# VH-VL binders against CheF taxis protein family member MJ1615, part 25

Target 1, 255 residues: CheF taxis protein family member MJ1615, of Methanocaldococcus jannaschii (q59010)
Amino acid sequence: MIDKSSEIARFSGKGILITPKTLEKPLLKWEKLEIILYKDKIVFEFVDKTIEVGVEDIEDVGAELPKKVIDIAKSTLEDITYHSSIIIKSKEFGNVMVGFAPETSIYGKAPIDNFLRKLFYILLNKKEVKILYNAGENSENTKWENGFLTFIKKRIKDGLVTKIEYRLVVEILDNEDSKIYDIFSNIKDVEIEEKDVDGEIEPVLKILQVKDGKDIISYLYTKDKKVRLFILRYMVILLDYKYIGILRYLQETVE
Below, E stands for the ipSAE of ESMFold2; O stands for the ipSAE of OpenDDE; V2 stands for 0.75 times the mean of E and O plus 0.25 times the DockQ between their complexes.

## First folded at step 7 (VH-VL; framework fv_acimtamig)

Design f8 (from e1 with heavy chain T101Y Y103D D106G, light chain Y49E; at its last look DockQ between E and O 0.72; V2 from the best seeds 0.00; counts 0 for: pae E 2.03 > 2)
Fold by ESMFold2, look of step 7:
Structure f8 (fold): chain C 255 residues (1-255), chain A 123 residues (1-123), chain B 106 residues (1-106)
Amino acid sequence: as target 1 above (255 residues)
Amino acid sequence: QVQLVQSGAEVKKPGESLKVSCKASGYTFTSYYMHWVRQAPGQGLEWMGIINPSGGKTYYAQKFQGRVTMTRDTSTSTVYMELSSLRSEDTAVYYCARGWYEDSYGLYYFDYWGQGTLVTVSS
Amino acid sequence: SYVLTQPSSVSVAPGQTATISCGGHNIGTKSVHWYQQRPGQSPVLVIYEDSERPSGIPERFSGSNSGNTATLTISGTQAMDEADYYCQVWDSYTYVFGGGTKLTVL
């Protein structure tokens, strides 16, 4: 089995701890940072301090860095094009943002994305959901199906080697057979709507896909609103669906 | 059909510089990273650095910082590696190697290698 | 800096299974790649991403990676498999090779 002290992933680079207190200081500085992910916790090792929280205390991933932080980054980084953030609930400070960037931009966004793929696996894998798959044309009598989020391996042939990626899907529990809904591919639009979920009106994700020229509308319910946020972040950051529906507001300020 | 063809063997004196070329063919030159790796006689492989042919950005192993320069010419699909202030311990076979772009959990490897260029540094 | 440790040599009889280890701290969290280098030749990728084979590599080559050890396994070892074998990872923006293992088929 997995030991709690077993490291799952590590990001090495430059980082900055952002609190209301640190943001008001005149000389904010990016410094060496190691981010270490375990199954149940995440650790941020700065030069002179270490912050450790349980994964349940991760509040957001990929939130926009403050403009001041971006503006001063040039003195300590080659460039700031590739960066991300993690917001955690700290006992000492309340919500705290950790900004981070790779040591060099030569690898593009890959160092960040490779770390975040493992983080999103921890945040999303086996989370319970309910789904109305392809319900838009027959929505009135469609029954919610119980399932969970899981990742499947995708193999993409390229020359002598195969590129291997893990993709988020929904697996159904309440059929005699297990079945997979790939609702996170070919997305044309994503919105949040109110819908009756087993007797209660709840916010759900409405996902519009286009497959073979046909619109397919599905609705995804998550009990935990943080899981819903992490699904949206996953779609923007790792699936690159940043300018459709409500996803455009996760990378930009509200107009 | 991918080919990486390197320049011929060289003999150098201590204090001189070497410059090895690597001409790529059979693929889109600017879509893949190029690396330089050396191997001293009877010894293992040692990574020296990487260049992105799209834009020419580089990153060097710390051991070679200040002595190594990597460049490319997109019109001839050629990368170059220059190593200055040569010493006898720089005697090695120098390889160029193509790197696959990959964004899965640290999957960074070399799929095609040049034939190698022997550089001998003798006093 | 990150260090990969390999045995300097491994000997096997023809038809038997060869096992080549690659040790590193938490190497199980990294993708491990393996290269074969025959005498006087350039390295050739034989395993990538711990256990995947490039097209054209025989199925007798396999790999695994967990904890602090990655392993290249060659079943049904043949004389043509005599070569040096190197493991490799990416760590902290750099590429790290093991010291190499000479496989001898007797």
Scores: ipSAE 0.599, ipTM 0.820, lowest interface PAE 2.0, mean pLDDT 87
Fold by OpenDDE, look of step 7:
Structure f8 (fold): chain C 255 residues (1-255), chain A 123 residues (1-123), chain B 106 residues (1-106)
Amino acid sequence: as target 1 above (255 residues)
Amino acid sequence: QVQLVQSGAEVKKPGESLKVSCKASGYTFTSYYMHWVRQAPGQGLEWMGIINPSGGKTYYAQKFQGRVTMTRDTSTSTVYMELSSLRSEDTAVYYCARGWYEDSYGLYYFDYWGQGTLVTVSS
Amino acid sequence: SYVLTQPSSVSVAPGQTATISCGGHNIGTKSVHWYQQRPGQSPVLVIYEDSERPSGIPERFSGSNSGNTATLTISGTQAMDEADYYCQVWDSYTYVFGGGTKLTVL
C-alpha cells in the first residue's frame, strides 16, 4: 500500500500562477516552482505560496497558456520553449491554471513528460472503461467489453541498455486470463463518435490503428468526461498524436 | 564498439586553464549527451556539467559556474571541457561520460566513460 | 542540495552476498544508478534505473530502491568485485553521486 503521504513524483522548474485576478496584475512573473505529486493530492510550491489540492480537483492537463503569460516570459527573457499547464478547480482556490517549464531547456520536454507520465498514471490507472475492440465492417458480433485502463511496461533494447516505457492499454475484467488490448499504439486516427453503449447514445473514442498492414477500429467509452479528456491529453502530450479530430475536440472543450 | 578517448595528462599552475578533449566513436555522436565528471585523488565522483547532442546547450553544476566551458565539435566527434582559474583543489582525474539518448526520457545516467585525464595543479 | 549517503566500506567473504546501501530522502521516487570503479580504472555502469543491468554485467548484480534506501546486491561475490561502488541520482537538474563504498572481498 502506497503510503498516502508518500511522494510519487516531483517537478522542479519555474512556474506561473494564473487566475483572472493575477492576469491583471503587473507583477505576474515566472518564478521557482516545485510540483509534488501524491496519490491523492498535488502540491504547487512557489517561492511565497503553496497550493495544495486533491487529485480530483485537476480539471485539465496540457492546456495552452494565455498569450499574456507567454509575453511576460519574453519580456523577462525566460526560456519557456518547453512548457505545460495544469488547471485546477477547487473550492478553496477557485479556477487556477499553473503554467510550468523546466529550469533549463537542455533536456527539451523530457522533464515535463517525465512528470506528466506519472501524473497521467495517477489520473488514468485503473479507470473503468468499455471497449469495442476491432469493430470494423467484418466484426458484426463484437460486443462491448468491460475493462479498465492500465499501464504496461515495454522494453526496447538500445545498445548496453534497455529502454523502459510505460504504455497505456485496456485490460479486460471478465477473463480468468488477462486480456490486454493495446489500442494506443500504431494509431492512424482518433475521433469522437456517438455510439450506443448499453442502450444509451454516448460519445466514445474511435481509434483507428494499423496492425500488420490492416486497419483496426476500436471504440473506447468512459462515463467520466474528465477521464476521456485525460486520455486525449495523454495521446497528444505523451504519444505525440496530433490528430485533427482530437485537436478540435480539445479546442471546443476549452472554449 | 563505443569508445571515448580522452586527451593525455596535464600539469598546470594555479590561475591557468585546462582543456581536456574527449573523442567519441562507435555510435551516432550527435544523438547523445555528454557529461564531464571529475574525481579528486582518493575522493568520490563529482558531476561538472552536461552538453546536449547538438552542442548548443550546456548546463553546469553551480560549483563550476563561470569557470567551466563545454563545447562540442561534430566534425571531429569531440567534446571539450575547459576549466579556468585553476586551483590546487582542481587536481583530479577528469572523465567524459556519455549520457542518455536524446530520444529517450528519464535516463539520467552515464553508460560509457572515457579513460580519464589526470590534471595536476601545482605551484 | 540533494545528498546520497553510502557506507564508507563493506566487507564480504568470497561467495557470500554483499549489500551496499544508498540513502536519500524519498530516493524511492527517483531512479538510482550504480557504478563500479576498480582501482585505477574508470567507472562502469552496473545497475541503472534501480534494477536494470546493462549488457555484459553479471546476473549476480542486482538493485532495488524503495522508501529512503536504494540497495546494490552482489550475490556470490568474487574477488574481481572488489571495487568502489557509487550510487547516483538526478535531482533538480544536477547529477548527484554518493560518497562511494569500498567493497572488500576477504
Scores: ipSAE 0.702, ipTM 0.868, lowest interface PAE 0.9, mean pLDDT 91
ESMFold2 (binder alone), look of step 7: mean pLDDT 93; pTM 0.947

## First folded at step 8 (VH-VL; framework fv_acimtamig)

Design g1 (from f5 with heavy chain D106G; at its last look DockQ between E and O 0.68; V2 from the best seeds 0.65)
Fold by ESMFold2, look of step 8:
Structure g1 (fold): chain C 255 residues (1-255), chain A 123 residues (1-123), chain B 106 residues (1-106)
Amino acid sequence: as target 1 above (255 residues)
Amino acid sequence: QVQLVQSGAEVKKPGESLKVSCKASGYTFTSYYMHWVRQAPGQGLEWMGIINPSGGKTYYAQKFQGRVTMTRDTSTSTVYMELSSLRSEDTAVYYCARGYLEDSYGLYYFDYWGQGTLVTVSS
Amino acid sequence: SYVLTQPSSVSVAPGQTATISCGGHNIGTKSVHWYQQRPGQSPVLVIYEDSERPSGIPERFSGSNSGNTATLTISGTQAMDEADYYCQVWDSYTYVFGGGTKLTVL
């Protein structure tokens, strides 16, 4: 049985289960949904069905919903002004998309984003990476550093209000003096490039930052291509980096 | 300099309706949520609902669904709360309270409160 | 339906530290806010986002939140701190208050 006290996050609202078969169903509709996130699993509770998978079976976050699903909400007057999606790997159906939207749009996208912050923490925290920080276009005198993704707490003053933000950074694994690279701030461009990573040509993220009027080019390697996808989704969805480099191909639908 | 000034105390009979006003000043009225929270004598705080003054969209606590109506007048920077079919347990101080309107971070607290309006429901 | 549980009262001597608990299922996953209400007055926000202090609130007020318990801590407690204290969260599109704790300074 499930230990509810270990729940990391919960999203309550409306959802729709999207498979090739459900897209053909004439009574496809948005219905009540609870999404419960644990450290090692995620549970989708629909009205008459519960789907549980390990977090390793999450394949994507924030992919565009099919147009038919958007049209169904319009035709039934369901308010899905703010919505998102999670794709999971199901042994029974292959990849399954769960569309979801908040109970009400009065709070904006915050109910979705608050849940997704917790999800991206689970998907990205402590994932191993290699980095060439501030290497520029010519990186032959720069060695890859081993590190991992982590989140740091930032207190951001906005007028008289302090906002608490957790920001993704890279921490260096083999440094006795802790070293943190904040490569996810001030981003002006993101591309995927093939680069020699310790003797093998691999796809890496090329991240251009502009700090104090200077270009800073860094390269980030992740062995797992899903982790690379989650980093890109995190940038688009939660850091609001849109319309730059490769991120323009990862826009989610907003209504 | 933010001020929320509410209408005066009222005495009502069961079955009547109450309507309390809350006039805001010292800030951009349509840039913040407004909430209504009540407190029965000697008891705790109870949230009733929220209005976004920019478009007038509302969301009500389930307990009050069907009895409460929240409206606003942007020309006077005033929100209104109406509660119908009153009963003795509706005797309370009714507060308006301002909330941050944050699109992505969910800053879900009340930073300024009105002075309160005592409404007594008795036969 | 989400419930926040507070003790009905807490008593402390002047100058000592008061702690007021706010219990809730997985409250550590939520942002907790605290209000002070002096007799006959409106509530005043004293802590938001678990541990942040609004401008004008004395530094002796602090907060924490983990697991199933959030805590408001008042160090160097003064007579003017006698009040009711409420914790509050947002859950499932609604705002939920604890039942309140009366702090007495004797």
Scores: ipSAE 0.731, ipTM 0.881, lowest interface PAE 1.2, mean pLDDT 89
Fold by OpenDDE, look of step 8:
Structure g1 (fold): chain C 255 residues (1-255), chain A 123 residues (1-123), chain B 106 residues (1-106)
Amino acid sequence: as target 1 above (255 residues)
Amino acid sequence: QVQLVQSGAEVKKPGESLKVSCKASGYTFTSYYMHWVRQAPGQGLEWMGIINPSGGKTYYAQKFQGRVTMTRDTSTSTVYMELSSLRSEDTAVYYCARGYLEDSYGLYYFDYWGQGTLVTVSS
Amino acid sequence: SYVLTQPSSVSVAPGQTATISCGGHNIGTKSVHWYQQRPGQSPVLVIYEDSERPSGIPERFSGSNSGNTATLTISGTQAMDEADYYCQVWDSYTYVFGGGTKLTVL
């Protein structure tokens, strides 16, 4: 009996199903949408249809909506000031983009970001990576370390309450002592560079950070191209680094 | 110190309107959402609606749609809630409550409350 | 609409531990907040984000949330803790309160 996966997160609002076929239809409209995230699957519940796919079928997050979809929203006076998208590729449904927006813009991006935070957790948590930390000009002896992506809690006091922030980091494997690299804070630039990884030339993320007034360069490698993409999307959407390096490129170009 | 001071108790007749004020102090008024929550005698808390920091946007509970109006005056740091077409069932203590919203994490709760305003609707 | 279910009343002897439950479908996926309301007073936030305490709230107050139940726990309950307690969540752009639980300190 396949234990029914427990719900992890839910987004409520409005959405639009985008396929080559639907884009040709004049009656395309934003409608009520529930997005339900599980550990192994994601469900899109529209008014008259439901799309259920595996998490592995998610191809992209936060891609730009087609202009036509935006125009439709304008024509119908739908408030989609804040919106995002999920691209799915499945055998059953083909290539599908789901655009989604909060029911109301009163909360800003909060509803979206909250959901996406959970989604990225599912997509990125415990993913294996290799890292060259602080591999700048002065690090001649830096070797690739094996690790995995993980989320840590940061507490920030704000008056009466303490804000809890989850931050993506790299945790090193096979170490008696927990070693964590925070390579996603204070980012100055992000690029892709080809480097030797275990005897093979591979594209890796080059991350330039500023720490204590000094530039620190680290390299992050993952075998999974989707994971790399999701890391970049995470940086753009939740860390607000959309204007630097390759992140700007991702925002400006349709992948 | 954050303070929310509401207007005094009111007695209304059915069909009339009530308007309660909530004056805020001790914090940046334009940085926080404000909510209205009411409580009928001996009953629980009921959320009525929310107004954004600028006062330009509101969202009301479905139950009160068309009957409630929330406004905000930045110059006086005051939020208002008006409820029209009053019924006996609208007899309640009305609270303003400061909303704490974490945009990045979607955390929504009330960290400060006004002292409440009793509104009695009776024939 | 999303519904939160609380027991109508809980009784505890002074010094004992009081537990107040808040039931909701998959409530563990939500952030639960708790409010204390003493007779004739306004509600006061006592727990936010399932288990966090605002400044000024005694350490004897704690919270947890998993599955379909959130729980407010008051250790070493005192007479002053006698109050109504409400759980609250955000759902579908609305703020939902439980029915409230009257805690009596015997």
Scores: ipSAE 0.555, ipTM 0.827, lowest interface PAE 1.1, mean pLDDT 91
ESMFold2 (binder alone), look of step 8: mean pLDDT 93; pTM 0.944

Design g2 (from f3 with heavy chain L107P; at its last look DockQ between E and O 0.81; V2 from the best seeds 0.00; counts 0 for: pae E 4.4 > 2)
Fold by ESMFold2, look of step 8:
Structure g2 (fold): chain C 255 residues (1-255), chain A 123 residues (1-123), chain B 106 residues (1-106)
Amino acid sequence: as target 1 above (255 residues)
Amino acid sequence: QVQLVQSGAEVKKPGESLKVSCKASGYTFTSYYMHWVRQAPGQGLEWMGIINPSGGKTYYAQKFQGRVTMTRDTSTSTVYMELSSLRSEDTAVYYCARGYTEDSYGPYYFDYWGQGTLVTVSS
Amino acid sequence: SYVLTQPSSVSVAPGQTATISCGGHNIGTKSVHWYQQRPGQSPVLVIYEDSERPSGIPERFSGSNSGNTATLTISGTQAMDEADYYCQVWDSYTYVFGGGTKLTVL
């Protein structure tokens, strides 16, 4: 009843609304766009219209833009060297893709990545998971631990200044002192496999890390299929983990 | 140690152009943005634009679009700012200032500044 | 078009705490940076990312940012802190400065 949401992040730049209907129109073009993120909703402000959905209606982040949309930018001389997308579920139109790009490419990916870090925080923070940490390739006798996704501060020194970044990790529920597994760093490979999770065969992320010069294997399960998708997108987009296992899974399952 | 050393003060007439240099040392020149910021006498700071020395790409504040040109010479680690069609209102101290380029976390601030170059535009 | 508003001046006695405000619409969602400019000198970064101190800036300098107001705080103010102070944000590809606040130590 009382709206407790406040603006968390804003992306300013150019955008394009993509549906089967809009792709057929000769007047389709990239235009000024503001994307405003709240705790519980996301708002897309185009020149003449505004689209608002709850964050639960975000279906994907970072899916590839159709070639026609890229070609439109070329024909209108719009610089979309760096771009991304958000797919939302509209009650009136089904899935709708919003393509977006910064006003200038001078900063590289930074304007996109800064916004998407805030978005992935909303999409992933406190989501429930199960993990087999450092279980090895043959993990038959290892029990799944219950935990949740969270973000921790990492301080990165750069000359006179220190930069703070937030890194996705897994926190475990079942200890007197909380236990943190930093499974999203030092990754050598990621695959999606089927594995027994508490009596049910489920898709899980098999994560191979190199820690202290040794390979270790962990398995991560999330019941929510969308959370699994967002983890994979986070890894590809923000961590630049473009392993063939991830890319194949995304192509076969989503794209 | 990072240093930004600018060219000396100049006196100009209306209609002329100015060109200020900023020589960088103590860091990898192409790894950081360079900005130009000016300050009219008794006034605040005003951002003019940015250049990425790695490729020479620029982005200018709307107020200066069409009058300002920023360039760089990677062999001398120097950036240049040229402002054309000068008016008395362009009398100011012109600063170069360093910004970060390689971190996608987007630090949009100025960590090192040049000593400033006073340009006086008078008849 | 984004506007930052600062008081034109602030006066404090030596040893007291100075507070300099920087107002802006939803400034709490932006990263705020602060610069000190002593008379006749170039600006120097004293706070970045709302509350972080560059190496070499004393602990008496601190910052905060929430809602529509960012604040620079100088505790144990010294005569050498007498300077102009500017807040700055990035908004829509533009670097925006506040109008500046002259801190006088009496």
Scores: ipSAE 0.373, ipTM 0.752, lowest interface PAE 4.4, mean pLDDT 88
Fold by OpenDDE, look of step 8:
Structure g2 (fold): chain C 255 residues (1-255), chain A 123 residues (1-123), chain B 106 residues (1-106)
Amino acid sequence: as target 1 above (255 residues)
Amino acid sequence: QVQLVQSGAEVKKPGESLKVSCKASGYTFTSYYMHWVRQAPGQGLEWMGIINPSGGKTYYAQKFQGRVTMTRDTSTSTVYMELSSLRSEDTAVYYCARGYTEDSYGPYYFDYWGQGTLVTVSS
Amino acid sequence: SYVLTQPSSVSVAPGQTATISCGGHNIGTKSVHWYQQRPGQSPVLVIYEDSERPSGIPERFSGSNSGNTATLTISGTQAMDEADYYCQVWDSYTYVFGGGTKLTVL
């Protein structure tokens, strides 16, 4: 009995299926959509169709919707002030973009962000990375450390309640003592730079942070290009760093 | 201290409308969502709808669509709920409840409640 | 529509632990909140986000949520804890309450 994957998250709202073929159809419209996230798959339930793909088939998150789709929404008076997208590439469905928006804009972007938090958790949690932390300009003695991406819980008191926030960090492997690098907070700039990683020149993320009034530069490497993209998307969408460094270009570029 | 003070009890006839007020104090009024929840005698809690901090947007439970109107007056820090075409089944205690606003996680629970307003609908 | 199921009543002796369940399909994927309502009073938030306690709520109140069941636990139950308890979730832009559980302290 194939252990049915447990549901991780669900988004309810409206959506639009975008393919080269559908873009040519005059009857393209936003319709009711349920997005169900599992550990290993993601399901898009439209009114008359269901798309089920593996999590590994997700190619991008948060890409800009085509202008035509936005125009359609305007023409039909659909409120898509807050929206996002998921791009999938599968053998069965080909290249597909799913645009989705909350049923109502009353909650702002919160419904989207809540879902995407879970999605990025699935996409990024426990992914292996290498890190040069606080390498500075004179990093002659810094060695790449092996680690993995993980999410930690932060608690912030707000009146009667405590706000809980999950933050992406890097945890170092093979240490008796847990070592965590918070490299996604107080980011001043993000760039891609080529560096020597274990004898090979590889593109790495250069992350400039400000800590205690000082600039700290760290480098993050992942062999998986999709993981790198998802990290960038995470920073843009959930950390709101869309206006700095390469993130600005990512935000402006239709990929 | 956060306080939600509602208007007094009302007696209505079938077909009439009720309008309950909820005056908020002790916090930034325009920063929080407000909800209305009712409770029929001896029954459970039933969510009616939500109004956003600015008062410009509302969303109602399907059951009350077309019959309920929620409004907000920022100048007086008061939220109103009007229910029209009353029937006996609308007899209930009506509560205003503040929705906790987490920009990241949504206002998905109610942290403060008004004292309730009993509305009796009888012929 | 999403449905939350609670037992109609739970009884506990003073000092004992009371457990109130809230059932819902995949409720473990949702955030569950709990409210206490004493007779003739307004509901009071006692647990939010499955297991968090608002300031002023005694530590004897705790919550958990997994699978298809959320649970409110009251350790060392006191007479003042006698009340109706409601679980609540958000689903499809609707706020859903359980039917409520009457907790009697014997």
Scores: ipSAE 0.504, ipTM 0.812, lowest interface PAE 1.2, mean pLDDT 91
ESMFold2 (binder alone), look of step 8: mean pLDDT 93; pTM 0.948

